VHH binders against A-type ATP synthase subunit C (atpC). Designs and how they scored, part 23

Target 1, 342 residues: A-type ATP synthase subunit C (atpC), of Archaeoglobus fulgidus (o29103)
Amino acid sequence: MITMIYKGNRAAWAYIVARTKVMKSRLLKPEDFRKLLNMEFDEIVRYIGETEYKKEIDELGYKFTGPRLLDHALYANLARTYRKLIEVSFGASKFLIMKYLEKWDVWNIINIIRGKMANVQPEVVDDILVPAGERDMDFWKTLLVKDIEEIVKSFEGTPYYEPLSKIGSEDMSKIEDGLYKVYYRELLKLNPSDFAMKLFLDFIKMEIDIRNVKTLLRLKAEDATPDEIMECTIPGGYELTEEELRKLAAMPIDEMIKALEGYWFWNDVQIEGKEVAAVEIEFDKVWIKTISKRASNYPLSILPVLQYIVLKKVEVDNLRVLGWGKYYGLPSEEIERQMVIL
Below, E stands for the ipSAE of ESMFold2; O stands for the ipSAE of OpenDDE; V2 stands for 0.75 times the mean of E and O plus 0.25 times the DockQ between their complexes.

## First folded at step 4 (VHH)

Design Q28 (from q09 with D59N T101R T110F; framework vhh_7aqx_2)
Fold by ESMFold2-Fast, scan of step 4:
Structure Q28 (fold): chain B 342 residues (1-342), chain A 125 residues (1-125)
Amino acid sequence: as target 1 above (342 residues)
Amino acid sequence: QVQLQESGGGLVQAGGSLRLSCTTSGFTFSSYAFSWFRQAPGEEREFVGAISRSGGSTNYADSVKGRFTISRDNAKNTFYLQMNSLKTEDTAVYYCAAKYRWGSYKLSPFEYDYWGQGTQVTVSS
């Protein structure tokens, strides 16, 4: 923590953080999600139509029904919100926000390809596209009319080409891992000499740790080989480095779990009596709590902004799980189990 | 390399039963979660039922709950949809789907890694 450097940037960060606090105050609270769990699908749509999603629900309600209306409204709002955040940012904050949001290019690539594989109509794929990354909506819409081979060729000359060239020979989950490895690898190349950059990079490394511990636990429960685990994990974590992951992957699952107790992300995790899928959600909760604490420790920095970006995505994910689950008539307890509610 | 192949579709009268099978090859069957989707002409693919990797969890759309049962047989690399008390509104092309990573359950077609070619089920009045 370099106090003098931090203090020197105080006024610039105060503006961005103030704008972010206003946006954060409009997010749904845990109590709102508990109310929504007692509602039927149509009631949920009406409820969110009285929130920050009103504009998107009003614009789309005459054309769409069911989960498609909800998905389109949620992702359109997410894109509008992220673009607004970029628009009100400047200098170092704008640069870091834009770099972080490049992850949505990976989201768009994966969903367009999965949509093609599932023979989903281009209009339905368009519902979930988020043009918040490096490429604009015109680029993404052009891909919707191409076949998979043409889509892959569209990324020649980019670092995304190598993992995409393995479509057909690798599982889509492995292609997805490859694309996220590219995203994180490119982020970790950023120069750490600036204090804001150091905070950003530590945040990214910790996000990688959360992703890696979920992957490690899932694959170990599936009795995957150490080499398979290493292939599916992302290098450059905060404590789950390549060396640590290789060591953990070689352990029997019981010994591995005991060894994991020493890592930063183990504090306050609720694992006892839970299946792997529920444990992964508990690590998502640990991440949100950790982001909150760190943003409180560095209140005039990029961290409150990144906190908002993460919480906004969690809200969209929760509403999507709720909408799809209620539409198909799943029990409330099964829906709640899939939601990240603090 | 990976293949999912549906079988067991056909024509049946309302109130009848059919058992759909999805045979798989080219991957480690026990590592995948499986689902059935269906699609009527001009409509989007809708969720029918799912079974977790362990087989310990199943989920069904409300429209088929109590009538359809999903199951898996790891020894045969095959999973099934037992369809009882069929209704004319069950008429659709039925697709089997596989998902390698089931970290968070999602009912959207976008979450699946592999798909079968589909099998027609026609329920006459």
Scores: ipSAE 0.386, ipTM 0.716, lowest interface PAE 4.3, mean pLDDT 86

Design Q29 (framework vhh_7aqx_2)
Fold by ESMFold2-Fast, scan of step 4:
Structure Q29 (fold): chain B 342 residues (1-342), chain A 126 residues (1-126)
Amino acid sequence: as target 1 above (342 residues)
Amino acid sequence: QVQLQESGGGLVQAGGSLRLSCTTSGFTFSSYAFSWFRQAPGEEREFVGAISRSGGSTYYADSVKGRFTISRDNAKNTFYLQMNSLKTEDTAVYYCAAKYTWGRSYKLSPFEYDYWGQGTQVTVSS
């Protein structure tokens, strides 16, 4: 019985992992990003138009131009790719993929609200929405025509209402942190009753650690109080639990950095002489390398799928930075400093 | 209560100069990077220039590079856009924006800023 259950789980993972490996093989390589950094904006669009983004670039290129074309094409492709992963998944894999992709509801909420605050046209906000979470594009489009108060009211009865109700009395960065805190808190309620769930939850806890160490270093350099740091961190990390974060937040920055050297994410990270923004990129690189190693160790599991989801998002982020930076004529070296290239 | 207030806009002839100011209150000015965006009627809000938190790095859209200079004055909680050699194409509503950051990290997309001013009109006549 156990053997049949184990074989059934492995067969289900083999299929989704095989599909994911093909998708992963089509992601841009570090060499591609270095080539793109030497291209002008129009050359970049043409280059991307010969990749997995061809459908979206061709469809939207007639209507849109500039970085807006790229934003829409990149996020539309991201949504299509994520929906395809859900569509070809089964049972446990489908459940976990859908749970992870619920974070895109948070992404959509924040960008709609920031768009309203920036008084940009709804069509521009539409360019970057990713309907890969619980709600479809029709739902998000109804929010684009509402004011902020109406948008907040639309989330009454959901766990996102409490942080959203603080708009106007707290900074938007705190509202964003509150929404991601809700997402992770709900996710961590899942019972680690089987191996797939344990791998998933360890992945989520490690993702929280990476977010927390970036927050801790950022706020500590600003002389934030321990209470301020705790408000901005997410409980339930792999090693940066609430208890560990309270201890670290109370330390002077030099002592804190020395203590952090003992944590899983510190090995081989280089912080001397770097601005905090560059240090955050180094931790993003550590996370990607860690995901890769763990996915390699558990090749017939949720981990290669989550690896692809993360790498696809990193690629979209890098291409957005390239598109906006090149369009506005920023130096290639400066654009590269904002990218996560491995 | 966070406020960003633009001033210094107005009408100027092509080839002229104008200095915009953005006065801020309600947050720790030294913890933020600042940017200027502009929006012409019927067009999207576009990036003009940015200054890092430290003030050590400045970034400009190619269309204004060499003509515009962004600067900040931490003592006055104010940052500026010095606009030289103005062209009719520079006619737009100019918006100041603030982003919490520690380093050179800046965003070129208007969706990624924490606070915005209400805008100030700049009209460049031929």
Scores: ipSAE 0.302, ipTM 0.672, lowest interface PAE 5.2, mean pLDDT 85

Design Q30 (framework vhh_7aqx_2; at its last look DockQ between E and O 0.83; V2 from the best seeds 0.00; counts 0 for: pae E 6.6 > 2)
Fold by OpenDDE, look of step 5:
Structure Q30 (fold): chain B 342 residues (1-342), chain A 126 residues (1-126)
Amino acid sequence: as target 1 above (342 residues)
Amino acid sequence: QVQLQESGGGLVQAGGSLRLSCTTSGFTFSSYAFSWFRQAPGEEREFVGAISRSGGSTNYADSVKGRFTISRDNAKNTFYLQMNSLKTEDTAVYYCAAKYTWGYRYKLSPLEYDYWGQGTQVTVSS
């Protein structure tokens, strides 16, 4: 049975879902990626230049070359796409879309800091900024010319200040984790006041589970203590509650893996004999499949929109991996292993 | 405090060899993948090669493939770039970089790394 949210808002949801569906239809298919894997870098750029990325490729092609062109074009398109979603949305849909897309503020913060640490030119960072979150491009540009201390200070009084204040005393990876924890914590403060919000929050909680299971596997493989694992996991998951996480974290790795089979995200994931990175990709695939299924069950809801947002990101990530890999002459098999292709 | 320090750079004639070292401190060496980048004057920083966390996998740019090799020594918290058959076009500042990772994924973009060295100059004369 197709479940719909409020009858009174049916038309509103139908509209945004219809618009999103059209956008989704323009995403590259697995077959397209397989073709691209057999192309040279220049051919790939040409191919992408004939797709939804044409505008960005054409506009940036006079100034940029190589993988930098591709990255800039891809992220510019991504930002444009997400802003378009916001623009065509209204009411509850707009609110939820904007809230979800705030994660791109975290993305931008991280990349700005990484840029500073790498001592790269600000323009290089600018190429991959995605102003789809709460802050606009003007804000981000102001940070590009600041030093790390000034950047951190710029977030004083915000929830992001705490993790950022640890720069220099903790690994950047931990800082990143901290920033995302803030992002998810803020989302989870939302009240499930209606069905739409409930679906949204469940989506968020499930996404947290996916992150947490990866974290568990990664850290357990590194012989991290249960306390260390708990410090790196995000509270508020769908099935991986704090209690569950603590329980899992305390298990030997073999027992933990076995216990993970009972959760929604397992879906016959093969762990044995695989590199951890490969397993991570498997969970990404499960996530994508799960989102698809849930979106199909609730076709007039926020879920089809969120699905698209996720798929668009996956597409961009795949294209980046492909572009950089081909540019530097990596084997196609190696490139493919790093992509999420269903 | 995290530190990455390159050494071994200098002037060498074309066809010669150099071995760069990156000595690290302040983080768990075994939990990181490592890469070498280089930047020629007026050029963008470019990927040279990488070694996985386990050390079991390496990846190289086509321009250096067959000539350069990367290795790591966990006991010494150091990883290396052996450069053979050097060419004038290899002249650049070479940077070592570290990325916390759990797998065989290589990061080819400079912006995806956690830590960087200060760089060491390599000059190949004709």
Scores: ipSAE 0.283, ipTM 0.687, lowest interface PAE 2.1, mean pLDDT 90
Fold by ESMFold2-Fast, scan of step 4:
Structure Q30 (fold): chain B 342 residues (1-342), chain A 126 residues (1-126)
Amino acid sequence: as target 1 above (342 residues)
Amino acid sequence: QVQLQESGGGLVQAGGSLRLSCTTSGFTFSSYAFSWFRQAPGEEREFVGAISRSGGSTNYADSVKGRFTISRDNAKNTFYLQMNSLKTEDTAVYYCAAKYTWGYRYKLSPLEYDYWGQGTQVTVSS
């Protein structure tokens, strides 16, 4: 029996992991989602109002109704939860958590731009903003009153400026891909100076692999060229390096799928008989299962913390799909198809 | 460059029918899922119906299910909303929307769409 110490000392990692386990215990279980799928919208709001979301549902219920109440409550809770995680962390753990949560700056940028394009009121966009990244809520609220050109200028001198400068000349899907590519590229610049950093970077590289395999399958199904595939994929994955991506992109789809069978993410995937859209959800499930296994293998590390961050986002995504779908009266089977339930 | 333009709106009596069209340009039509939204005065923009990229999946808000049909014509870069058995509560500005996707997955919030039309008025009189 050997006590694993990944960076600093055992006590430092045990502290943040213990705080994270308490927060993880408050997540909804698969049984809760099965119950929610049989509820109507108002019942769902009441049900989640008796959970970790009680504070937000109570505070926002007088201002908002319908899906807006649910969205505002879910994302406000997500921001509060992530901020709480940062507040109880310190040193190396705080640094890595903050670096990972910078992903939410990309989320905020994309939704503010889409809100401007849809010409919806700024208050509607405010419902889903998550100030968990590098910039605070005051920054994001300032952008809500600006036009697209002014918003783009607000990112001059940052690595997000280049993809944002292409608004109007490139599809929004490519701009979104460009922003996430910037996020991952910046994370991969971190120096693997010790075991904790190596665990963090391996996690990031594996997350890139999951994103890349979904992109490969989608674009090959669309008969995209190898150059188009390389433009939309992110270099620096765990096994899907730039070299491997170039090889796969050049293959016919059947040969590519055969080659992918040898990669770490393929063995646990249930793809038989599924269309490409459903296969994406299967790879999301593979990722969650992989995170769980690795966090169990390295229990005194950043991995249980990252596991919680991912699972909390999945919960919010599932509840949002439930809320909007039930509000519009979609069949439960249609709603369930868009959810990631393990 | 990218444009979505609605047509086919107008005034119709309750119980009547209208077909809305959304003509698109500036992007690869076959790579997008499409939706219709509507907005009555003083209300939020609400989901009406959606069609997947392949055309193999459609979804409708409960308020229009059985009365409205969404379809797409890849050869014409156009998608449609066939509106039957119209009610006075169907009166709204109708917007077409496009979301880049590869399958049946689509979103129900206006904030999740990449491109929008300018809207077309539908008025149903009693």
Scores: ipSAE 0.617, ipTM 0.825, lowest interface PAE 2.2, mean pLDDT 87
Fold by ESMFold2, look of step 5:
Structure Q30 (fold): chain B 342 residues (1-342), chain A 126 residues (1-126)
Amino acid sequence: as target 1 above (342 residues)
Amino acid sequence: QVQLQESGGGLVQAGGSLRLSCTTSGFTFSSYAFSWFRQAPGEEREFVGAISRSGGSTNYADSVKGRFTISRDNAKNTFYLQMNSLKTEDTAVYYCAAKYTWGYRYKLSPLEYDYWGQGTQVTVSS
């Protein structure tokens, strides 16, 4: 809920930031990924089993095999790590960490629905659930055995019902966008009552900009109409306001790309000729670099904690792409192209 | 409504060939990347091969490289799997899957896909 934050509560932030720096020191480095890219799948699993993922690999190795073992270990470790951050936090830091991590409810909803649409066994979907948001694991397990209609009904009376009610009449990508719109809308209802809340909300708005520029570029490449683009973007961006998005969505793509050069997220980016996934990777790199700079500028704040939360997710994403790609024998250059390595 | 429909499955002797088709409707075919997956009894869905949105790039699992070929025909809203030199371990239900993307980089987990067909049985006898 609403939390009052004291002027000068930097000492409270010092504790959680110190704990977070220790956790951050255990993240894999770029050189670790260079080694992993030269390994086969089984070697990768063994390597990861000697890292901070050891607990999960050891506990799951008897039940799971192949990329399922890796997926379950990665997401179980992610969930344990995020719950640890909540456990060791208090006051304003705990409130903000919990609010940010509520997006993992959206992750779980999306993957349960995708699993139902793909007729995937419930236990396979369970491998990638991250019970780090508002709902606990018991809640998510009850959804695993329900059909889509029953799942949608389980969210009656919540803001998530509205986008979920559109399943069957909208593409799944639009349902996902709608769920994230709800998450961000509810989060932006928080008032910037002090500097700590302003730092948090600015971070959220910049995250929205990164998501929206990806959506804009992707849909323009499909020749989507401005109205279709606006329906898939999330309102409340830092510089990509609704007014700015409407202007950009109405432009021809080459004019729009020139206009994008004026925004905070624009770096020396080569868009033309790139696949959508490659473009998304470039903006993910921009976001990570921006988070790092802002966290360094405000080291006794929520920003170093949010930085770690983002970096841990990036590590899990990289390991997932690596493991699945190696398991199926895809070319290493294709695998690396999907990874975010700075 | 979105539909994917596989066809062309059946019983084939080892060393034989089959051609599977996936006919689609209810979405803009040219905006989607497509993959074939397969599932043997008691096993998880396994990636077989993928084709980019443009049709210019294909990738295959090692287990089928050199034997299987995928293609797409945007004018017919259909994509295909040509299976040659079939082995008994190729016996499975084969599924087509679609993911919305500009240039989808061959997603390998079945959980990444937006739409799936009902599947078609391929049985390879020795």
Scores: ipSAE 0.121, ipTM 0.618, lowest interface PAE 6.6, mean pLDDT 85
ESMFold2 (binder alone), look of step 5: mean pLDDT 82; pTM 0.838

Design Q31 (framework vhh_7aqx_2)
Fold by ESMFold2-Fast, scan of step 4:
Structure Q31 (fold): chain B 342 residues (1-342), chain A 124 residues (1-124)
Amino acid sequence: as target 1 above (342 residues)
Amino acid sequence: QVQLQESGGGLVQAGGSLRLSCTTSGFTFSSYAFSWFRQAPGEEREFVGAISRSGGSTYYADSVKGRFTISRDNAKNTFYLQMNSLKTEDTAVYYCAAKYTWGYKLSPFEYDYWGQGTQVTVSS
């Protein structure tokens, strides 16, 4: 693989950061989510229809109703927003934004395969596809009508083929980990040629740490072996390097938790008495807080852009949980437990 | 190989009861959360109920709350849906689903494994 040399400077970031700040100002606030939690499904759709999602709600409302309308509108808006961000970017900013958004190819692959396994109609999977990565929607729609074997074969010659070839012999969670490992491995090959690139790579390494600590805690709770834990973690974290992960994986869970208290991501996390799902949400909250702090410290860099990309995804996830939960009449307290609200 | 197989479906009169089972193999049962979904003709799969990995939490769609009960038996690698006070609108193909998580997911595309479905028909 060829290592890409990235070039940029602080002055060149002013334009894209300014555009991103405008987009970020249109995100829902924690107070908006608390208000939405007190609404019924129809009220939520109306409320969202008066926000950044107005175009998608209006355009898709004649085709879809119920939570499907919301899902389709949310992901269509996410794709349009990410493509707009790429369109208004240039040079170094465009390169890094495009590299980060390649994550959505992994998202699309996993969701198409899971949809196929579930015998979900292709149009339902289409509602949640996000063509913000390297491949366009025409490519993804072609996969929706193929069986799993044909889908795997479509990735021959790409780095995604090896993990996909293990479908049927390995658990789907391990396949997903393999695909994200490919994505992160490719990003970590980028040369830290300037300060902006170094900030980008530190961000990626910290994101890997959040993923790894969630994986480590989950698998330890399941009495997984050290070797199994190492197979599911991603090398190249900020503090959870391969060597550190190997040491932690070998510890009894009580000793491991004490050791983890010394890592950057342990600040402000509370795990006592919580199930793994709640612990994972706590680490998602730590990550959001960390991104916000770092973006504030480096306001004329790639970090405010990456912050927006992450926060936009979190907003879509929260609105989907809210929409489906309210549609099925789940208690507000239970819906809130599944949301990442600061 | 991973397999989920539903059983216990059939024809029942309104007001009656039916118990569905989902028997699993090929993965560590105790590490998964489980859900039931149903699909009426011409409709999409909808959430019915879920049980957490620990078995300590259960979740239900409002339409079945108080009538349906989900449970799990880790020793038998099987989980169940007890359906009481059945209504004609409960007529659907019922699917069991498994997800490596502590909680549940409401969208069917987020699940890791699925059964083939079992028909439940409630006559008036």
Scores: ipSAE 0.362, ipTM 0.722, lowest interface PAE 4.6, mean pLDDT 86

Design Q32 (framework vhh_7aqx_2)
Fold by ESMFold2-Fast, scan of step 4:
Order: C-alpha cells, then structure tokens, then sequence
Structure Q32 (fold): chain B 342 residues (1-342), chain A 123 residues (1-123)
C-alpha cells in the first residue's frame, strides 16, 4: 500500500486535476490586470470585492482600510484556497501538494520575525499567515506572542534551527535564503521511485534554477564574491547544480551571461536594454510558460495542480504590487514593470 | 555586506531644520526604492516618506507633507530627508529602508533597514 502512494496513476489524478481546472478558470486574465492599472486605489478595491476575493474583502473591511485591507484579504483568500486544495486531494496527490506547500512554513517564520523586528502589532502579521504547511494555525498563533529568541528555540531539533540561530549575526535576507535552502534540500531527499515523483522532483529542480539565475544575476550586478553567491544560491537545480553555480560565480558578468545562454531558461528571455529587476520578471514569465508546456504534456499528473498553485501566488503578488504601487502614487507604467503579466 | 547607515540626527529647536542622510553599500543603489520611517517612544514604526527607483515619484505621510522632502543621489549611493519647520511631535528615531523595485510589498517587508538615528525637537 505504501509503495503505491507515489505511483500517481492517471486515473487517480483525474479528480484533483478537474477541480484544479475549475479553480484556474477563475484566475484574473492579463486583460483584467491592464484594466486595473487604469484604476485608482479605491476602484481597485471595489473591483476585487466583486471577484473570488469578495468573502475576504467583506470580512476584513471592518478592521482594515487602504492597502492593508487588500493585502490581508489576498492572503486570507490564498490560505482558504490552498486549504481547500489539500481538503479535496487524496493519497499521492495530497502528499505532494502538502510537501510543496510546506514552503509557506518558511513564509510564516520570516513574516513573524520581520514583524517583530519592525515592531508591527501581532494581529497585522496574523492576517497574512498562510497555514498551508506542516504546522496548523494554532502553532503560528503561539509564535506571535513569543520574542525572537523563543521563536528560534521553538525550531530546535528541526532543520530550520541552523539558519534561525544566525539571527542577530547575519542579515535577514541571508537567513531567508538559508530557510528556503532547508525547504528545497528536504524536498530533494524524496525518492524518485516512480514517474509521478520524477515529475514532481524535476519541477522542483527547475523552480530552483529560476530562483538561482535571478540570484546570480542580481548578486553579480552588485559585485558579490563567488562565496557570497554560493551562500545565497540553492544547490540541486535542474541545470544549475552546485558545480555549475561555482563555475558561473567565478566568471566576469559578461562571460557569465554568455554561458547562461546555453541553459534551458534562456531561450525565451529578452534581456537587452533591461535593468536587473526587469530581467528577473522575464525569468518569472519563462517559468510560467515552462510550467504551462509541461502541464500540457502531462495533463493527468501533479503538474496542472502545481501550475495552479504557482499562478494563484503570481495573481496575489500582482494585486499586492497594484495595491501598494497605487497607494504610493507610482505611475502605472512603473507598477506594470513590476508585475508578471503574460 | 549590505549596509544602510543614517546620519544627520540630533537636537534641534522647534521651527528648525535637519537633513538626514542614508548612505548605502553592498547593492546596486539605482535598482532600489527608498523610504524613511520613524518611531516615537511608545509608538509603532510609522511611514514618513518614499522615493521611487527612478526618483520620479515621491510620497509623504500627511503629518509631514509640505515640511519634509525626500531625494536621492545615485552617484553617491545616498538618499536624504530634508526636514523643515520641525515640531516637537517629530521627535523620534528615524530609520532608512530600501526595497527592490520588482515588488511593492507591505512596509514591514522592506529588504534592508538602517539602525536608526535619533531626532529630538525641543520646544
């Protein structure tokens, strides 16, 4: 029985893929985002309040206003959506979905610690927590009343303890990278015993490549040392293995860019004339296109489900960029440059 | 290593002026948007002002509009807060903060923070 939990027969995936297809059809389209870019902040909130976010906007509107209302409603909806996806999954699909969504444990840890560092009230942090990983909401609420030292101690005996123990001696960005390294390292320990597991692991390795190329380009532009780059990149990528990353990190930026042109993620990227931030968005677009192609090739598998999870997160990120950008009074062109619109 | 360091704080009489500077190192300055926050005794950290990556957009809290001006100097990897017509209510520790331009996340999700500089306005 246990040997079958990773088998992922096509028939076993039909139900969850069908449910996911319906959910995917309710995502905002590129045309919706271009329409929203022409709206003022109050109009955006009103528009979103008539979409699948209606419940959260209505529930949170009494205690939050402005961009905080939109921000908190988006994450509340994301948590509800992911919880529903776990609820309707079973067997191998539930196992893989839950493993992928453990990434949100890292999100929760980071936001609780950052909230305390920025002296933000616990209820503000509570409303953006996403209990989609291994730990339930009761666990996360318990951490909200602890100080940073107590929070770190709560992770003793877990793989997250080592990066968390460096709080106070290293930058938070490096600690965040350390926590994501733990997440990916643990995922890569899963045994590729069948085709379903192989598809899942290849997806994870390709996701690591996208994260690594963005990190590599950003840090090289900042003249970071090879050792600094290796501390911030994640080993175990699909093509950006630890060995490849060390070779690239040692190259001057112009030679590195030429070498990167040979990698799978470079084919559809347009970098000429773009700054680093815009180039990173182009790699996010490459990833979404790649997920779409692979999900189409394996339509009765975990891939359409992972595609939906990624697209839902991208939608939430785009709406947050819109909300905060409009609140800051940024030009629509500048806001659009920071959105991932296909 | 990434560093944001505030300078220019101190003691000033009500009606006076101060200019705060935030000197940065360890990242590509031109790729970041910058903000100033402040924290008064017994209060939470609050937004003061922001300047976009291009420098083409600035925003201010209502309490400081018309009195404070944020600016940036890409050649010096430094950004500033010019504080005019200071009031006793402006007494706080002032923090500079940097955010990468690819995402406009909530205020407490800023990528980098300075250590803070004390501004005291006497009556």
Amino acid sequence: as target 1 above (342 residues)
Amino acid sequence: QVQLQESGGGLVQAGGSLRLSCTTSGFTFSSYAFSWFRQAPGEEREFVGAISRSGGSTNYADSVKGRFTISRDNAKNTFYLQMNSLKTEDTAVYYCAAKYTWRYLSPFEYDYWGQGTQVTVSS
Scores: ipSAE 0.246, ipTM 0.630, lowest interface PAE 4.4, mean pLDDT 85

Design Q33 (framework vhh_7aqx_2)
Fold by ESMFold2-Fast, scan of step 4:
Structure Q33 (fold): chain B 342 residues (1-342), chain A 122 residues (1-122)
Amino acid sequence: as target 1 above (342 residues)
Amino acid sequence: QVQLQESGGGLVQAGGSLRLSCTTSGFTFSSYAFSWFRQAPGEEREFVGAISRSGGSTYYADSVKGRFTISRDNAKNTFYLQMNSLKTEDTAVYYCAAKTYRWLSPFEYDYWGQGTQVTVSS
């Protein structure tokens, strides 16, 4: 709970937006991904080794090979890039960037626990951790040397404890959903007192809507009960509020889809004849297009910065899908179906 | 209540064969792609093979290519790993895994089984 005034910070927003524009210009374009889809795995690694990922590929090459090298290099670069963004930000922009990037605390918790469950070496997990927000790398390294019980215990007194205490009695996927619910619930506690905070909170609520519509459609396709759907969705969306979700979850799937046509995220989406996975990718594309439009409408705000953060994650996700898909020998059209390319 | 349950593991002599099964419940089977992973003592979890949602594409690690075959049976909500010409280095706990979208590392699958032990003696 914090009250902040951003109206007088136009010069500060101009600075961070200018820095973000430079970073955004270094992102791969749709044409680069189309070129990469025509390459074999070894060619992709060489190509990526000539980009922003050169430092990480060079440094990690002694430890990893194949798609694991690419995987670890991409996440190490993501961590370095996000830390640079935090470092060059200040005041209100730094606060909001750090709050948003606390999502990576959930990523770190999940990967440390999964690594312990799978008996993965701590050094391997360390290479894919993304230190963002208030907790630094020293904190995460402390957790890497603990067992699962000790890790859970270290979150006592935090909102993360409740979902983590269910390890062993609930599926890990439900625990992961619980951790992401904590992240969004904490963000929604921020109190708006100015236009910049309102833009940030609207962005978060719209991100929740995209997550919720994907969850709703997936679980309805699985014939899940309304209670099961409510357990897996996040309250506080922009239009998919808890009340709206309860109404939709109770509908038969055909009636629900018709009702969803009135929501902001349904414009320009085509779901007819598509598998659940393809539908989820269509909503990811809607989200990216929406972020782009809103960032263009508010160019001296947090929105261009959040746009970059999202696009950088999408790039890493696309490159990982490409790398693993090519290594496994998947056809290019199958790999492309799993990528978010606009 | 999503469940993935492996079966068919056990002790086998080098050169022998085993078929692993992964029975699933609690989700729409036809909406998922499936993979097998394995973990030998003291090693990290490694990819073994995968089958696409349509069943039209199968993919294998180089170490098992030509010896192992992955398949799926949508009517039975089950998928399989046929392991032929087994070697002592195939000894591991084998895990089945399911994912609705995006091919990513072992950390990023939606659902996992508990694992089944395969021991290959010489």
Scores: ipSAE 0.272, ipTM 0.646, lowest interface PAE 4.3, mean pLDDT 85

